# Designs tried in a protein design chat: VH-VL binders against Endoplasmic reticulum disulfide reductase DNAJC10 (DNAJC10). Part 17

Target 1, 103 residues: Endoplasmic reticulum disulfide reductase DNAJC10 (DNAJC10), of Homo sapiens (Human) (q8ixb1r130to232)
Amino acid sequence: EIITLERREFDAAVNSGELWFVNFYSPGCSHCHDLAPTWRDFAKEVDGLLRIGAVNCGDDRMLCRMKGVNSYPSLFIFRSGMAPVKYHGDRSKESLVSFAMQH
Key: E = the ipSAE of ESMFold2; O = the ipSAE of OpenDDE; V2 = 0.75 times the mean of E and O plus 0.25 times the DockQ between their complexes.

## First folded at step 11 (VH-VL; framework fv_mogamulizumab)

Design x2 (from w4 with heavy chain Y101T Y103W; at its last look DockQ between E and O 0.86; V2 from the best seeds 0.00; counts 0 for: pae E 4.0 > 2)
Fold by OpenDDE, look of step 11:
Structure x2 (fold): chain C 103 residues (1-103), chain A 123 residues (1-123), chain B 112 residues (1-112)
Amino acid sequence: as target 1 above (103 residues)
Amino acid sequence: EVQLVESGGDLVQPGRSLRLSCAASGFTFSYYYMSWVRQAPGKGLEWVATISGSGGSTYYADSVKGRFTISRDNAKNSLYLQMNSLRVEDTALYYCAKEGTDWEYFSDAFDIWGQGTLVTVSS
Amino acid sequence: DVLMTQSPLSLPVTPGEPASISCRSSQSLLHSTGYNYLEWYLQKPGQSPQLLIYLGSNRASGVPDRFSGSGSGTDFTLKISRVEAEDVGVYYCMQALEYPYTFGQGTKVEIK
């Protein structure tokens, strides 16, 4: 359900025509750890409605930098032909679902 | 206490190989990028190679590409630099460096350095 | 490669007086995220380098506030408001915007 995106397939994935909600995280980030369970639950709830991705910035920091990540975690919505939209809301499942459904 | 300790430096002839090690302690090793930076005697600093926390990504200076390999063993909290086809110009003190991260400010500077290990390549 | 140029290369200073070191990059180090990927390091005599400034203007942990980094884009400056004897060493700027990471030539700060 949560697809780990690497540099080689990132652009193709987010430009596939499907809606992607991507979590940019780092293994050393405590807030990322806090979000992880919520993100998993969120992914399950919206399964089939949109694509849920994760990018390990601890593995490819430059990819994250290229995508405009300047803090961890960073949550972005990607849709082909549109500028990415950063999520600034509460990191609760309910808020994430609400945000995702608006896009 | 956060600490990096390099080892493996030696005197070798050109064309030979050498493997440097860096033992890390005091932090969660696998969470951080690690790098090698070298300094020729009386010269400035030169970045050599960088490896991601997981080891999935590696980066090299052109001067060492194809000859040096950076790797890590997270289970052993160890960073390595395999140096093949050594040249005289590879002579330097080799520093192991931790790329510290400030998650809030997205910083990844070399915040911890070892004392270095000396590699001398001479005929 | 991004070329880093420091000036001066030698900087004799009197204790208590200010010091300033310039670092110029061949291309902008300002990323779209708003960060300048410029770092300053100090290597004291007989010691390993140590981080002073990251992202252009942020002091590393334990770095005295007499050190400050400024600048954006291609021009950066490290300032020491009042030099102390312990500040002697070689200062390096480094860009971390892209690989390969590149250092300036270093600026040797000495006490007059």
Scores: ipSAE 0.791, ipTM 0.936, lowest interface PAE 0.7, mean pLDDT 95
Fold by ESMFold2, look of step 11:
Structure x2 (fold): chain C 103 residues (1-103), chain A 123 residues (1-123), chain B 112 residues (1-112)
Amino acid sequence: as target 1 above (103 residues)
Amino acid sequence: EVQLVESGGDLVQPGRSLRLSCAASGFTFSYYYMSWVRQAPGKGLEWVATISGSGGSTYYADSVKGRFTISRDNAKNSLYLQMNSLRVEDTALYYCAKEGTDWEYFSDAFDIWGQGTLVTVSS
Amino acid sequence: DVLMTQSPLSLPVTPGEPASISCRSSQSLLHSTGYNYLEWYLQKPGQSPQLLIYLGSNRASGVPDRFSGSGSGTDFTLKISRVEAEDVGVYYCMQALEYPYTFGQGTKVEIK
């Protein structure tokens, strides 16, 4: 399940004690559109293993700025008390799963 | 051809209301933040309000909070500014502006502006 | 809120010569995203504002290459390498780092 995170709930969610993998995207971004089906499939595959989130930066770009997002899409792992870890790999489901397992 | 066309400016007395409209064409309206920026006669530019692409987030200058409401109708490609409790200091040319010049750089600059609609508030 | 200060406020220019406009912010516009959230706009007489420079140094589409933006943090400069008669108008810097977005006072550029 992909949970859409808005400003008010974001910090509470990623500090809940669970591991979060979050997709920061924009509706106008072609690479974001290309990722969307893969992100959905990935979320189904890792359901129950970690929390999967999405932030629409077209709805709240200031949240995205505060989290250091400087390109779309940006994919980050959040753990309570630690700096976010950005995903730099290709956007295949297999690579997303591999990255998530490393963290 | 991208364009923004404002309407609804008028001469009104203090305390009255006006609703400004901005008709957008030539781009996918719902993708972009939209703003109102005003310019009092002979004065500089002042940002008034911004609304996100979906309409889910709104932001206002302190001078208009509680009196003005920005909204949009993405099915009609239209941006609105409801202006209540108008004051003489609200007298200005009101511009509709579109954000979004470069998705690669996370830009939010106002890349397209309308011609403006004049609001005059006087007794 | 972020105060934006331009200098000079009035700039008489001779066509063909360079011109510079300075913009200073009350706090750094460089964010952890790596961008400077500083824009430049030109309002020609009787016209709507038009975007010249975004994110400190990027020229908007259709803006002649005689316009350039530079600077970082709190100090920014707009340069016109060779002023043309069509460049007259009021130039504004604006910060887009945080709400409320704020403009400088404007710099009126006139020929002579």
Scores: ipSAE 0.274, ipTM 0.798, lowest interface PAE 4.0, mean pLDDT 88
ESMFold2 (binder alone), look of step 11: mean pLDDT 93; pTM 0.952

Design x3 (from w4 with heavy chain A109Y I112Y; at its last look DockQ between E and O 0.41; V2 from the best seeds 0.00; counts 0 for: pae E 6.7 > 2)
Fold by OpenDDE, look of step 11:
Structure x3 (fold): chain C 103 residues (1-103), chain A 123 residues (1-123), chain B 112 residues (1-112)
Amino acid sequence: as target 1 above (103 residues)
Amino acid sequence: EVQLVESGGDLVQPGRSLRLSCAASGFTFSYYYMSWVRQAPGKGLEWVATISGSGGSTYYADSVKGRFTISRDNAKNSLYLQMNSLRVEDTALYYCAKEGYDYEYFSDYFDYWGQGTLVTVSS
Amino acid sequence: DVLMTQSPLSLPVTPGEPASISCRSSQSLLHSTGYNYLEWYLQKPGQSPQLLIYLGSNRASGVPDRFSGSGSGTDFTLKISRVEAEDVGVYYCMQALEYPYTFGQGTKVEIK
């Protein structure tokens, strides 16, 4: 359900035509740990509606840098042909679902 | 004090293999990306490969892709470079470099370098 | 690949005089965050390279303030306000915006 994206396949994935909601996180980030359970629950709830991704910036910080990530966690919506949209809302499942459904 | 000590450099014939090692100390090894940078005799610097702290991600220069493998053993605080199918143009002093990381700016840089180990490929 | 071009390649200087090295990249090194991922390294004779500047203008720890980095986008400059004998060596710029990391050719700074 949650697809771990690496640099090699990231662009192909988010430009596939499907809607992607991607969590850019770092293993040492406390807020990332807080979000993790919510992200998993969120992914389950929207399964089949959009693609849910995760990028480990600790393991692939270049990818995160290239995508303009400057804080953890960073949540972005990706759709082919469109500029990524960063999520700034409440990190609750309900808010995440609402945001995802608007795109 | 941060220390990086390379070893394994040797004189070999083209087509042969060689494994370089870098022993790290003075910092939490697994927390940092590590890289190999080489310098041919009398020439400039060339980035060779980088590996993430966990070892989950590796990056290579096109000149060594498919031939070189960067790896690490965090339990031994060691970085490695497996060099296969060596070519004459691979002749260089190979530096082990620690990549510092600035969280605030999401920046990295080579803040510490080893003394280098010499690899000579000659027929 | 990002091509890094330094000039000059050889720079004879007199102690006490200023020095300037240019580094040009084939594409912008300016990140969306506003930072330029450009680094300067110095390799003194018989020594390993050492970091001087990162993010275009930040001096690394222990680097004297006579060293300064400037520039943005594709044009960068390393300046030494007053060259000292210990500043002799080869200076390299390197882009760290994307892989592969690429270095300039190096600029050899020597005392006249």
Scores: ipSAE 0.463, ipTM 0.868, lowest interface PAE 1.5, mean pLDDT 94
Fold by ESMFold2, look of step 11:
Structure x3 (fold): chain C 103 residues (1-103), chain A 123 residues (1-123), chain B 112 residues (1-112)
Amino acid sequence: as target 1 above (103 residues)
Amino acid sequence: EVQLVESGGDLVQPGRSLRLSCAASGFTFSYYYMSWVRQAPGKGLEWVATISGSGGSTYYADSVKGRFTISRDNAKNSLYLQMNSLRVEDTALYYCAKEGYDYEYFSDYFDYWGQGTLVTVSS
Amino acid sequence: DVLMTQSPLSLPVTPGEPASISCRSSQSLLHSTGYNYLEWYLQKPGQSPQLLIYLGSNRASGVPDRFSGSGSGTDFTLKISRVEAEDVGVYYCMQALEYPYTFGQGTKVEIK
């Protein structure tokens, strides 16, 4: 399940003690559109293993700016009390799963 | 072709209300932040309000906060500014502006502007 | 609120010669991401504003390369390498780092 995170709930969610993998995207971004089906398939594959989130930066640019997002899409792992970890790999489902399992 | 067309400007007395509209076309309206920017006669530009693509986030200049409400109807590709308790100092040409994105660099710039609609508040 | 101060407020120019406009902010516009959230707009006589520069130095689509932006932090400059007659109007800087967005007072560029 992909949980849409808004400004009001973001910090509470990622600091809940659960592991989050979050897709920061913009609806007008072609690379984000290319990722969307893969992100959905990835979320199905890891269902129950970690929390999968999405932030619409076209709707809340200040949240994305505050979290250090400087391009779209940006994919981050969040853990309470730790610095977010940005994903820099290719955007295949297999690479996303591999990265998620390292954390 | 991106187009923004404002309407609803009028001559009104202080304390009255007025609603401005902006009709948008040529782009996917719901994807973009929209703003109102005003210009008093012979003066510079003043940002008034901004609304997110879904309408979930709104921001206001201190001079209008509590009196003005920005809203949008994404089904009608329309942006609105409800102006209550109007004052003489609200007299201005009101522009509708679309925010653009450089998707690599995260910019909040106003890439398209309407022609403006004139609001005059006088007794 | 971030105060934006432009100078000069009036700039008479001769076509073919360079022109320079200064913009200073009361707070740094350099975000921790490395970007300066400063924009330049031109309002030609009788027209709506149009974007020239974003993020301090990036030219907007369709803007001629004679326009350039520079600076960082609190001090920014817009340069026109060779002024053309079509460049007359009022130039505004604006900070886009945080709400409320704020504009400078404007610099009126006119032919001598």
Scores: ipSAE 0.039, ipTM 0.717, lowest interface PAE 6.7, mean pLDDT 87
ESMFold2 (binder alone), look of step 11: mean pLDDT 92; pTM 0.945

Design x4 (from w4 with heavy chain E104P; at its last look DockQ between E and O 0.74; V2 from the best seeds 0.00; counts 0 for: pae E 5.1 > 2)
Fold by OpenDDE, look of step 11:
Structure x4 (fold): chain C 103 residues (1-103), chain A 123 residues (1-123), chain B 112 residues (1-112)
Amino acid sequence: as target 1 above (103 residues)
Amino acid sequence: EVQLVESGGDLVQPGRSLRLSCAASGFTFSYYYMSWVRQAPGKGLEWVATISGSGGSTYYADSVKGRFTISRDNAKNSLYLQMNSLRVEDTALYYCAKEGYDYPYFSDAFDIWGQGTLVTVSS
Amino acid sequence: DVLMTQSPLSLPVTPGEPASISCRSSQSLLHSTGYNYLEWYLQKPGQSPQLLIYLGSNRASGVPDRFSGSGSGTDFTLKISRVEAEDVGVYYCMQALEYPYTFGQGTKVEIK
């Protein structure tokens, strides 16, 4: 359900025409660890409605840099032909779902 | 105390192989990118290779691609550089370097360096 | 590859006087986030390199405030407000914007 995206397939994935909600995280980020369970639950709830991705910036730093990530975790909505939209809301499942459904 | 200690440097003939090791301590090894940087005698610094925290991503200088392999064992807090098909121009002091000067949200730059281990390739 | 060019390559200085080293990159090191991925390192005689400046202008931990990095895009400068004997060594700039990481040639700072 949560698709790990690496540099080699990221652009193709987010430009596939499907809506992607991607979590950019780092292994050394405590807040990322806090979000992880919520993100899993969120992914389950919206399964089939949109694509849920995760990028390990600790493993693919350049990808994260290329995408302009400057904090962890960073949550972005991607849709082909559109500029990415960063999520700034509460990191609760309910808020994430609400945001995802608006796009 | 954060520390990197290289080992494995030796005198070898061209075409031979050598494996360098770097023992890390004092920090969460797996959280950080690690790199090898070399310095030929009397010359400047040259980046050789970098490996991500998990080891899933590796990057190499063109001068060593296909010959050198960077790897790590996070359980042993160790970084390695397998050097095959060594050339005379590979002669250098090889530094192990930690990438990860702590920013508010990112880690970057070589904030910790080892003492280096000398590799001499000579006929 | 990003070419890094330092100047001068040799810099004799008098203790107490200021010093300035230039580093130029063949392409902009300014990232969309506003950071310049330019680093400065010092290698003192007989020692391993040590980080001085990261992201163009941030001093690494323990680095005296007499060191400062400035610049953006393709032109960067490392300044030492008052050179001390312990500042002798070779200074390198390095871009970390993209692989391969590339260093400048180094600037050897010596006491006159």
Scores: ipSAE 0.367, ipTM 0.843, lowest interface PAE 1.6, mean pLDDT 93
Fold by ESMFold2, look of step 11:
Order: C-alpha cells, then sequence, then structure tokens
Structure x4 (fold): chain C 103 residues (1-103), chain A 123 residues (1-123), chain B 112 residues (1-112)
C-alpha cells in the first residue's frame, strides 16, 4: 500500500530501518498524474519487501523543500544511515523494481 | 479569469472579533497555499498567515499567534481569517494572496492578490 | 526571523534613465536546491501589490524585460534599465525561505 507521509512522521518513518521509496508529487502536475497508475502497480508488486510512500507537496511544501525536491514528480529511496538516492530512470514498473532491488 | 475578492472588513472596538472572507475563482483553489498579508495605513507590507492547499498546515506571524486563525473551505473556494482580541495595531488593509507554482520548478511567490478589505480597530 | 533591509528607501528617478534597488537579508536565502527564495513586488499608487520577480531572478508573467533581478545569498538587486512613468510606486523585496515570511521596508520610486 502507498503510505502518505507528513512532516511530523516523515523522518521517523524513513529512519526506521526499513527501505522506503517515496514519490514527491504535486496535485497540479500532469507528469505526476501520468505516473500514478504505474506507481500503484509498483506498490502492489513490492508489498512486504519495502515501504512505498507519497508526499503531497501541494499540502506540505516545506517538507519537500527541506528534502531537496525541486521538480515534480521526484522519486527517492531512503535507507537509514545513508543519503537519499534520487531515481532518474524511466517510469516503467520494471525499472522501478530493478532500481529498488539494486538498493 | 482568476480573482480573489476579500470581504468582512469593518470598524470595531478593541477586544472585539471579526471574520474576513476571500472568495476565489478561476483556478483550482485546493491546489494552492493561500495567505493573508496586511498593510497598515501609510506603512509597508506584513505577512499575517498562510494555509496549505488541504488546510493541514497553518503558519502565523508572531504578532497574531493565538488571536488569529486562518482556515479554508475548499468546497466553497473560500479562505477565512478569524481575528479575535483585536488591537489598534491590527488596523490595516488585509489582502488575500495566492501562492503560485511554476512547473517544473515551484515558487512561493504571491502571484495573485485581491483588492483588500479594510479593518479599523478604534475606541 | 530573517530581517530584510532595502536601500534606498526613497528613489527619485528621471524617465528614460536606469534605476537600481538593493535588498539584503540577515541570512542566506540560497537553498540547497539552488534557488534563492527572494521575490520582488511593486505596489503602484492605489493598487494591490503585483509580483515582478520570483526566485531571485525570474520575471513573472507579463512583466516587461526592462525589469531584472540579480544576486544570491544575502545580497540582491532589482534593476530597471529604462524607467517609465508607469513604474512609480513602492517596491518591496520579500524572503520566502522560512516562516515568518518577511518584507523589506519598501523603496518609494517617484518621478523627480
Amino acid sequence: as target 1 above (103 residues)
Amino acid sequence: EVQLVESGGDLVQPGRSLRLSCAASGFTFSYYYMSWVRQAPGKGLEWVATISGSGGSTYYADSVKGRFTISRDNAKNSLYLQMNSLRVEDTALYYCAKEGYDYPYFSDAFDIWGQGTLVTVSS
Amino acid sequence: DVLMTQSPLSLPVTPGEPASISCRSSQSLLHSTGYNYLEWYLQKPGQSPQLLIYLGSNRASGVPDRFSGSGSGTDFTLKISRVEAEDVGVYYCMQALEYPYTFGQGTKVEIK
């Protein structure tokens, strides 16, 4: 399932020791709408293996700014004790899975 | 046509309350942060309060914390400012302002402003 | 709080000549994303403020190219390459890096 992350819980969640893949998006962004079905399918495929999150930057701009998000959508992997890793690949489910397994 | 129209400004005595409204049209209201900015007669601009698109986050200037409450009703495309315990120093023209997004980069700039509603607090 | 200081506070101008307004912040407005969270607004007499420049140097929609913003960190400048009569009013800088958002004192531009 896709877990909506807000400012108060974000740092605790991504530093919990679990692997998080997080979609930073804006409700007004067409590329974000294009990604949504693939993100949903990806979340189903990796359920139980890693945590899938989403942040609505139209609701929490300061969280997104604090995490270095400067465009939409931005997809990041968070792992406790490591710097976040931005995903730069195509937005297919297969590429998302490959990237997640690499990390 | 994108518009913001403020209302509810009045002449009131210190210690009283007022509720300001801002009616928005011409854009998807729930997508955007909204703010109140005020200007005392003959003075500069002062940011008052900001609310996120969903209403989940609110922020206030120190001068109004605990007395003013910003809120929104996205079904009515309306922004509100509840002003309690009004002081003479709150006398100002109150503007409603929309924060803008610029794809692919985002911006916190106030790209649309209303015409303002005047609040006068006087004995 | 981030203090914003404008200079000059009053700027008499001759139409056709250039003008510059300085804005300084008490802390850097340059975020790790590479953006400077500084905006410029113009309030013409009897009007609401209007956005001129956002993120330090980007002109807002419909703003003439005679307006330009420059600077980074703590030191920012608004330039008008050739002042026109319609440019009179009060110019404000504002930081939007952190709450509370804060404005400079304003620079009143008037025809001399």
Scores: ipSAE 0.110, ipTM 0.748, lowest interface PAE 5.1, mean pLDDT 88
ESMFold2 (binder alone), look of step 11: mean pLDDT 93; pTM 0.951

Design x5 (from w4 with light chain T33N; at its last look DockQ between E and O 0.82; V2 from the best seeds 0.00; counts 0 for: pae E 4.2 > 2)
Fold by ESMFold2, look of step 11:
Structure x5 (fold): chain C 103 residues (1-103), chain A 123 residues (1-123), chain B 112 residues (1-112)
Amino acid sequence: as target 1 above (103 residues)
Amino acid sequence: EVQLVESGGDLVQPGRSLRLSCAASGFTFSYYYMSWVRQAPGKGLEWVATISGSGGSTYYADSVKGRFTISRDNAKNSLYLQMNSLRVEDTALYYCAKEGYDYEYFSDAFDIWGQGTLVTVSS
Amino acid sequence: DVLMTQSPLSLPVTPGEPASISCRSSQSLLHSNGYNYLEWYLQKPGQSPQLLIYLGSNRASGVPDRFSGSGSGTDFTLKISRVEAEDVGVYYCMQALEYPYTFGQGTKVEIK
């Protein structure tokens, strides 16, 4: 399940003790549109293994600025007590799964 | 192609209400934050209000908070400003502006402006 | 609220000479994400404002390269390397770091 995270709940969710992989996107971004089907398929494949989130920066751009997002899409792993880890790989499902399993 | 066209400016008495409209075309309206910016005659620019793409978040200048309401109808590609309890100080040319961003431009700059609609509050 | 102060407020120019406009904010506009949320706009006589510079130093599409933005934190500068007659108008800086968004007072650039 892909969980939409909004400003008021974001920090509580990613600090809950669970591992989160979060897609920060903009509705106006073509690369974000290209990623969307792959992100959905990835979320199905890792269901139950980690939490999958999405933040719509077109609805709350201030949250995205606060979290250090400087381009779209930006994909981050969050774990309580640790600095977020940005995903820098290609945006294939295989690469996303591989990265998620490392954490 | 990309256009913003304001309407609804008028001459009104203090204490009255007025509703401004902005018709958008040439882009996917619901993707973008929209704003109203005003300019009193012979004066500088003043930001008035901003609304998120979905309409879920709104923000106002202190000078208009509680009196003005920004809204949008994404099905009609239209932005609105409901102006209640108008004061002489609200006299201005009101611009509709699109805030732009994409993956290359992570920015909220006003990249498209309308021609403005004049609101005069007098007598 | 973030106060934006422009200097000078009036700038007479001769075509071909350089011009420089300063903008100072009451708070740093440099966000922890690495961007300065400072924009420059030009309003030519009888026209709507147009975007010149965003994020402190990036030229908007179609803006001539004689325009450049620089600075960080609280002090920003717009430079025109060689003023053209078409560059006359009122220049505004604006901070977009936090609501309410605020403009400087404007700098009127006009031919001497």
Scores: ipSAE 0.257, ipTM 0.791, lowest interface PAE 4.2, mean pLDDT 88
Fold by OpenDDE, look of step 11:
Structure x5 (fold): chain C 103 residues (1-103), chain A 123 residues (1-123), chain B 112 residues (1-112)
Amino acid sequence: as target 1 above (103 residues)
Amino acid sequence: EVQLVESGGDLVQPGRSLRLSCAASGFTFSYYYMSWVRQAPGKGLEWVATISGSGGSTYYADSVKGRFTISRDNAKNSLYLQMNSLRVEDTALYYCAKEGYDYEYFSDAFDIWGQGTLVTVSS
Amino acid sequence: DVLMTQSPLSLPVTPGEPASISCRSSQSLLHSNGYNYLEWYLQKPGQSPQLLIYLGSNRASGVPDRFSGSGSGTDFTLKISRVEAEDVGVYYCMQALEYPYTFGQGTKVEIK
């Protein structure tokens, strides 16, 4: 359900034509830990509707920098041929679902 | 208390090998990038190598590529630097440093440093 | 490699007076994410380096407010508003934009 994306596969994944909602997180980030269970529940709820990804910036922070991440966690929608859209809403499952369904 | 303690420094002849260790405590070791930074006697700081939290990514200064290997054992909260084919110019105090200071502000600065361990390469 | 150039290399100061150290990079340290990946470290005599400033202008925890970092792109400055005896040591700027990380030569701050 939640696909961990690494540098070598990231671009191919988000440009595959499918809609991706990606969580950029760091293990040392307390807010990332807070979001983790919500993100899991969210991923389950929208399973099959869009692709849910996660990038561990603690493993490749340069990738996260390259993608314009400047805080943890950062949630972005990716669609091929379009600029990524950063999520700025509440980090509740309901809000995440609502946002995802708008795209 | 957050602490890094280096060990393994010694006097060796050129061409020999040496393994440095860094014991970490007071923080979740596996969450953070770790680095080695060295300082030749009376000289400035020089970055040597960096390793990601999981150990999956490593980065090296050109001066040590092919000779030094940075690794970690997260179960032991330990960072290592395997130094092979040592040269006289490798003589330095080697610091272990923790990266990742403020994730709220996206900072990965060296916020914790060890006391250093001295490596002397001399014929 | 990104070349870091500090000036001056030696800075004698009188306690209570301000001090300023310049750091110039051979390429911009301003990332597209909006951050300048420039850090300042202080190594007091006989001690390990310690973080002063990160991301160009953010003061690390425990660092007195008399220290401030400024600048963007290729030109950065560390300022001490009122130098104290405990501020003696060698100051280093470091770019963390890309590997290899590179330090400036260091600026030795001493009391006159």
Scores: ipSAE 0.744, ipTM 0.925, lowest interface PAE 0.8, mean pLDDT 95
ESMFold2 (binder alone), look of step 11: mean pLDDT 94; pTM 0.958

